# Designs tried in a protein design chat: VH-VL binders against Flagellar basal-body rod protein FlgF (flgF). Part 48

Target 1, 245 residues: Flagellar basal-body rod protein FlgF (flgF), of Caulobacter vibrioides (q06171)
Amino acid sequence: MDNALYVGLSRQMTLRRELDIVANNIANANTTGFKVEDLMVRTEQAKPAKTLDGSSPVKFVMDTGVARNFTQGPMTKTGGDYDLAINGMGFFKVQANGGERYTRDGRFTTNPEGILVTQAGAPVLDDGGGQITIDPRLGPVTVGKDGIVSQGAIRVGRIGLVRPDDLSTFAKDGDNLYRNTTNTAPQPVTDAQIHQGMLEASNVQPVIEITKLIEIQRAYESVAKMMDNTAELSRSAVERLGKIN
Below, E stands for the ipSAE of ESMFold2; O stands for the ipSAE of OpenDDE; V2 stands for 0.75 times the mean of E and O plus 0.25 times the DockQ between their complexes.

## First folded at step 19 (VH-VL; framework fv_latikafusp)

Design K150 (from K146 with heavy chain S55A; at its last look DockQ between E and O 0.57; V2 from the best seeds 0.69)
Fold by OpenDDE, look of step 19:
Structure K150 (fold): chain C 245 residues (1-245), chain A 122 residues (1-122), chain B 108 residues (1-108)
Amino acid sequence: as target 1 above (245 residues)
Amino acid sequence: EVQLVESGGSVVRPGGSLRLSCAASGFTFDEYGMSWVRQVPGKGLEWVSGINWRAGDTRYADAVKGRFTISRDSAKNSLYLQMNSLRAEDTALYYCAKDSYGDWRYGAFDIWGQGTLVTVSS
Amino acid sequence: SYELTQPPSVSVSPGQTARITCSGDALPDQYAYWYQQKPGQAPVLVISEDSKRPSGIPERFSGSSSGTMATLTISGAQVEDEADYYCYSTDSRSDYVVFGGGTKLTVL
């Protein structure tokens, strides 16, 4: 009986974790560059039949029990000169939280000094690790598919696009940022392209997440009921014994 | 000079097979997505198939899915369209088109060939 | 299936402004592109990403997009602009390119 309660509690804890993850996915369904997460348990139980774009297999990266799906999100137009989307596997380099960080969130802008920065104000880094400075006097900015940033005929820099050898080495670091958990630097990417004037949407599929949410809730309720029944049985047993003695 | 040159168009019977080729020159072939677009004489443009620059991701219009196969050869700077189980409705001028990006789904077809005519008739 | 809808024909007098519309449900999220095709010729890109004019395209050609509608505008239409015009965009459902039905522009 005690074992049953323990198992139930353990299951509830797992379900709660799943619930939190799914809730977070749903909450970030419209967050630029966000990548859907799942628990390992669920990942083992079910593999999505289709990716968001139907072109690539689902790729899960496990991080402390959480699997992160780095499949390509849909790219949507914005028309913004500083909006960038990555088509392929790669990350933008930014300077944040005291070091180099990585993001798929291509919502960039310029600060008063003309430096290309994230919405949070973190400098976007070029392929050499330097800042990219935009001079408004040089005209509008063009970003090529190769990441080259130009103003007119002048090359201003190249967007740093990198990826680790193992995506599992990237840990979340808030604000749509990832940090490298190893001492090995991510490598430049040559097989992805940048699209100016577009942003990558989250790869969360709301319908799928809602379905998961419902399933988790049902499971949670079932476990709760089981635990209640077990507790009741125990109580009844004790009461009966008390009456006999 | 940037150009695409299609070849392989001919007259075939229904149920027959044909392979179209597109020779690319004047640009870095492997950096761009490619597509086939067909046009029935006197009618509009119809996208047929696309292939990405790296991953080899391919897509087909529903009308040709399962019958046509798009492929590319980097060494030859060539795009191909293998057409099997041809139907009368496949009769069209087939254009090879270069995308402005590596993904045919995004960007423009900025370079077109002159097309090769495929006629399917009994 | 996803479709882009164009008027079958548009007529203008020389020097007038021609507007060709393209309607599609995915256009709010995806760029529209425009091609010009003259008889016996391959299509030529005239507008990219809703409003960008490729090099070599006359300034009288412009593009815009609002909501589910993209518009190709030819200011001061000339006789040489008589052609078929096609819009195209990405089908977000099927994840491939879709062409409009085409518009025949006549410059009278």
Scores: ipSAE 0.850, ipTM 0.931, lowest interface PAE 0.6, mean pLDDT 92
Fold by ESMFold2, look of step 19:
Structure K150 (fold): chain C 245 residues (1-245), chain A 122 residues (1-122), chain B 108 residues (1-108)
Amino acid sequence: as target 1 above (245 residues)
Amino acid sequence: EVQLVESGGSVVRPGGSLRLSCAASGFTFDEYGMSWVRQVPGKGLEWVSGINWRAGDTRYADAVKGRFTISRDSAKNSLYLQMNSLRAEDTALYYCAKDSYGDWRYGAFDIWGQGTLVTVSS
Amino acid sequence: SYELTQPPSVSVSPGQTARITCSGDALPDQYAYWYQQKPGQAPVLVISEDSKRPSGIPERFSGSSSGTMATLTISGAQVEDEADYYCYSTDSRSDYVVFGGGTKLTVL
């Protein structure tokens, strides 16, 4: 019955890891551009996801203990001139943490110098790797579907989107950012469009994550009952052996 | 001149098939989503089907799902609607509409054709 | 199946302000668009993204959105504004787009 207790404890440890992942997903259900995470079974058991037309978001299994689902989150209106959403596969490029970083989080603003920055103050990079500077005296900012940033008739710059050839090369770097873990530069993207006045919501589906929580609780109760029954049977066996002697 | 010209509307029997065409000119066809929108004469507008700019995503209203197929041909700058198993309630003026973005779900129909009339009658 | 609800008709006198409403549960998260259609003509976009007026649309046309309600406002309505007006938007799942049932504006 010691084997059954070991299985029960091992299962509880797995359930705790699943709980942590589900709790993190729920905590980020309202985080702009957040990509839902799941417990990876095994890297060699999973194949890369394929799409019919190659233009849809693809899903890849990470070689860590956590897989990230890069499926497009819904786009919702905000009306903000510096709110941008990407429709399609691609990432904004920013200057952060001593290098280039990448994000789906299009919540941008200007700093006091007029530089287009993330919420954390990281400059948003144009297609040439330079900063984008907005002069408030030139009127409202317009960002076209091709990423061209203008103020009236004046072209200010162009936001360039990039994509790695393998999404597993992007690792979480904090502040809703990803870093490139390889020496291969991400490629420019032309099959995605930018929508000003919208943001990409998290692709977390709260009802699904809450259902997972319910399943985890039910699995925990089942394991707990199994371990209690096993401990009672072991105690009864010891009592019977003691009576024989 | 920016325009959309629909063709192929005619009278057809219930259960029949019809293929609508829309010729686009004056803009870069492959950068925009396209839709078919229909209107029974004297009644309201009804979205029928949409296709994104690279033809990778198509959607259909519930009333036509499984019977209609939207497609586009970039070489001919043309949008198509294959209509099978036609019913009396499919009788309408069918408009071709250009979206302002590559994805018909997130923009406005900024250019419309004049429509082509489909009549399903025995 | 997502629906947008409009009143079937609105009547105003020339020079009065006309307001046409559109109700939909997805409108807090999705832009509304407004189309004008005169008899025998294709629809014309008059308001984009809740409140933006396309080039060539008279300044008397304006739009707003609050909660589940979008509103087209025609300040100082003129006789030539008599038409059918449709609101248009996507559903919350981005699977479908829909038109409202339409509102006939009468300017007498």
Scores: ipSAE 0.612, ipTM 0.817, lowest interface PAE 1.9, mean pLDDT 86
ESMFold2 (binder alone), look of step 19: mean pLDDT 90; pTM 0.908

Design K151 (from K146 with heavy chain N52S; at its last look DockQ between E and O 0.48; V2 from the best seeds 0.64)
Fold by OpenDDE, look of step 19:
Formats: structure tokens, C-alpha cells, sequence
Structure K151 (fold): chain C 245 residues (1-245), chain A 122 residues (1-122), chain B 108 residues (1-108)
């Protein structure tokens, strides 16, 4: 009986974790560049969801059994000169939180100094790790598929596009950022392309997440009921014994 | 000079098979998505199939799904369309088209071949 | 299935402005592209990403997009502009490209 309660509690804890993950996915369904997460326990049991591009989900185990799916999110046009989307496996380099960080969120802008920055103000780094400065006097910015940033005929930089050898080494670092947890620097990417005037939407599939949410809730309720029943049985047993003695 | 040259078009019977080829030159083939687009004479353009460079991901129009197979050979700078179970409605001029990006889903077809004619008739 | 809808024909006098429309549900989220096709020739890209003009395309060609409608505008239409024009975009539902039905532009 005690074991049953323990098992129930353990299950509840897992379900709560799953719930938090799914809730976070749903909350970020419209977050640019966001990547859907799943608890590893669930990923082993569930069939991979199909993405719009028909690719097989690539899931990586992170801390505490969380897997992150780095499949391509849909890309939508914005028309913004500084909006960039990555098609393929890669990350933008940014300077944030005291070091090099990585993001799929291509909502960029220029600060008063003309430096290309994230919405949070973090400098976007070029392939050499330097800042990219835009001079308004040189005309509008063009970003090629290879990440080359140009103003007119002048090349002003190249967007730093990198990927780690193992995506599981990237840990979340807030604000849609990732940090490298290893001492090995991510490598430049040559087989992904940048699309100016587009943004990558999250790869969260809301319908799937809602379905998961419902399933988790049902499971949680079932476990709760089981625990209650077990507790009641125990109480009744004690009461009966008390009456006999 | 950047160009695409289609070949393989011929007259075939319904139910027959045909393989189209597209030879690319003048650009880095392995940087761009490729597509086949067909056109019935006197009619509009119809996208048939696309293949990405990066992932090799392929897609097909519903009308040809399960019957046609798009593929590419980097060594030969060539795009192919294997057409099986051909139908009369597959009769068209088939264009090879280069995408401006590595993915057929994004960008424009900035280079076109002159097309190769496929005729399916009994 | 996702479709792009174009008028079958548009007529304009030389020197006047021709407007060819393309309507599609995915156009708010995806770029429209325009192709010109003259008889016996392969299509030629004339507008990219709603409004970008490729090199070699005359300045009289312009494109715009608003909501579910894209428009190809030919300011000061010339006789040589007589052709079929096709819009094309990505189907966000099926994730493949779709062409409009085409518009025959007559310059009279």
C-alpha cells in the first residue's frame, strides 16, 4: 500500500513536469524561433509528430530528461529588412549574458549606434565574432542567403551562422537564447541559408500540444484517484483493526 | 552562362514510364533547390515536384504523387524526374526550374530550361 | 487545395498602367512571385518577394502585396509586354508551390 502511494506520487511528479513542458510549448507557440520540448519519458512512447516539412523530428535529451526538437519551423514573410530566418540547421550568434549565445530568433534591429542587435539589444555577431555595424548613409541592407550583409555594393559583414556538433550541448539561457555547455566552439554552417524579410515561427504544433495536455491531465486525475482510493483503503483497514483489538 | 537543358521527353502509351533529365550549368548546382514545372500547350503553369539541396526533401503535386519521383545527382549536375504510370493528363511540356535558394519552397524560379515535351497517347 | 486566382485577361493601351491581381489565402504569410511568359518561350521572373525587381527587368514593372492579394503593375505598358503573367507562391498548408491560372495581358 505504501508502495502504491509512492508510485503514485512519483507518477504525479512526472506528469507535472510534462504538464509544465507542454504548457511552456503552448505559451511559446507564437514565439519566433522557439523549439518545442518534450519530456524524454513521453518521447519514447509517442510517435513523432510530423512537421510541416515532413521531416523526422530530431530530438535531443537535455537536462532532467527534457528533449528539444530542433526541426525546422515554418518561415513566414515579414518584409522587414532586419528580419532573418534560418532554413536549415544553424543558429545566429549573439553577444549576451557575458558571452557568445545562440538563437533562432531572427528579429533584429539596429541600435542608435548602428549596430545590429536583437530585440533585447544584444549585438548580433558576424562570422568572426565581431559586431555588425550598419551605416544608414550607405543605403538599405541586403542579406544574402549566405549571410553576407551588404549595403549597396559594400559588404558590411557576414551573419554568424553556426551549429554545434551535438545539439544536446546547447542549453537554454533565457530570452530565446542558447548557450554552449562545452569547450568546443560551434562550427560555421555552410548548408543552411538565411532568408531576409522572413522569420521562423516556432515548430510547436498547438493541436498536438493541446492533445498532450488533455492526456496529461487525465493521467494526473487517474493517479490522484488511485492515491485517494489507496489512502482510503489504508484508513479503513486501520479502523477495522482498531475495532478488533 | 547559366542554363538548364531538359531532355527525355517522348511519346509514350498510358501506363508507361519515362525519365526526364535536366542538365545544369553555369551555377553551383549544389546550392539550390530544383523543381519541375509542366505546362499543357495553351494552358497555365503547373508545379509538379521540388527537391531541396540541403535536405534532399522532396514534394509532389497531388496529381503526380506516388507516380513521379524527383531526384538529383550532384556529380552530374543533373535533375531527374522519373515518371511512372503515365496518364493522358500528364501530357505537357516539362520545364526544369532552378530555385533562387536551396529549398524549393522558398524563393523564385530564376532560371528555366526550354522544356521537354512529354506526350502520353494511346 | 490552395489556389491562386488571377483574372484570365487584362487589356491596356500602350502607355497606360496595367494591373494584374493575384488572390490567395496564403499570401499574407508567403511571398508572391510573378512570371512573364511570351509565346513559345519559357517563363521569366519579373517580380520576386512581392515587390523586388530582378536585374534586367524594366523599371515599369512593380509588385505589391496586401492581405490576400498581390498585384503586378506595369506602368506605361509597352507592346512588348503583351504576354501571359503568372503569380506563384508557397502553399502554407501543403508546403508546396502553386501557380495562378495566368493572365493574358493584351496591349492594344
Amino acid sequence: as target 1 above (245 residues)
Amino acid sequence: EVQLVESGGSVVRPGGSLRLSCAASGFTFDEYGMSWVRQVPGKGLEWVSGISWRSGDTRYADAVKGRFTISRDSAKNSLYLQMNSLRAEDTALYYCAKDSYGDWRYGAFDIWGQGTLVTVSS
Amino acid sequence: SYELTQPPSVSVSPGQTARITCSGDALPDQYAYWYQQKPGQAPVLVISEDSKRPSGIPERFSGSSSGTMATLTISGAQVEDEADYYCYSTDSRSDYVVFGGGTKLTVL
Scores: ipSAE 0.766, ipTM 0.890, lowest interface PAE 0.8, mean pLDDT 91
Fold by ESMFold2, look of step 19:
Structure K151 (fold): chain C 245 residues (1-245), chain A 122 residues (1-122), chain B 108 residues (1-108)
Amino acid sequence: as target 1 above (245 residues)
Amino acid sequence: EVQLVESGGSVVRPGGSLRLSCAASGFTFDEYGMSWVRQVPGKGLEWVSGISWRSGDTRYADAVKGRFTISRDSAKNSLYLQMNSLRAEDTALYYCAKDSYGDWRYGAFDIWGQGTLVTVSS
Amino acid sequence: SYELTQPPSVSVSPGQTARITCSGDALPDQYAYWYQQKPGQAPVLVISEDSKRPSGIPERFSGSSSGTMATLTISGAQVEDEADYYCYSTDSRSDYVVFGGGTKLTVL
């Protein structure tokens, strides 16, 4: 493939990845706590190097991934006792997939044992890493701005909010969950508040994402036509060489 | 006793400046949002400005944006409103109000002061 | 320019039920709050989050919200309930707060 075709193929691959990300954003425009994603592509020169003392070679590194915008989504009322929203920078802790996971999705319920769980059944963890158990005989649950869970005068527990030092260390883990990709535990949150009876909406703006989709489709068509034109030139050149012989 | 006490209201010429103060007591000042709400005598309530908990974000009603500045001093448990380029329409009783949460958007004003009167007249 | 619309006045006799309405486009998604203001006094919160009564508020006060309309209901209104009532909520962008124009309740 010549230089123009390599540029076309590289552009086409990038556009396809962008399309997949934009489609995922649109699909999650109504997903509680969802954070808008964008493609992050970086190419850096890596060259092998060897020193007399045996130092490790420098390698070519391509950083690829998803840039995620953790800006607060709008909070809307629901009136549900187990619907919680976080105002500020913080995440609920849950027990899922063999460890601690994190979410902005505050759609909770109780399982038959009375344990506070996510929609997928993952236990919501208190500030000490334990489960929170609700006794239906004790009346309605209340959750204060500090995360204290009560039934009447009885304190049931405290929902633990955490935040990593760097949000880029949280990676998507499915089911609207994030996992911590480092050995550094997320720290307890001191600057966020919980609102019972509300949910955080997705921060996706559907009109903006649809506009991106249209632009990506137009760019993809333009690259496809450029590559078709290049293929026609190559076929025409082969035909000329064949006729001369 | 949870209390908010406003001060600094006076009579000022158009184009002048005033600084309102609100002294807070009886609660942990840094843990709540604070707002200024005004009321023209004989008229309704109008939200003027809010500041999020700690030294947080600020917002302003369109009528005062660019002319008023809200601030808080945690060491003095005090809320301030710097009012510049005052107009006759700014004449009102100015209340200091405590939000039940860390900002004004998702809570209620559960504690109010008694207000301080600002009169802008020639 | 989000607005909350209230009737300017409502009149009832003592013992009757008073209903004060508040209309706003953001009310399906945002809680409404109700403040009572008597002459010469600061406002007092009487209904929180559409329907919750703060501590110390009589049971005759109740609230509801449906569609774009919130309603403050005072069952068995008393002469002491005569006051101005303001609804309050967040705007449609969840960025500013607004008060309604106020409703003067007269209990004769």
Scores: ipSAE 0.620, ipTM 0.804, lowest interface PAE 1.6, mean pLDDT 85
ESMFold2 (binder alone), look of step 19: mean pLDDT 90; pTM 0.921

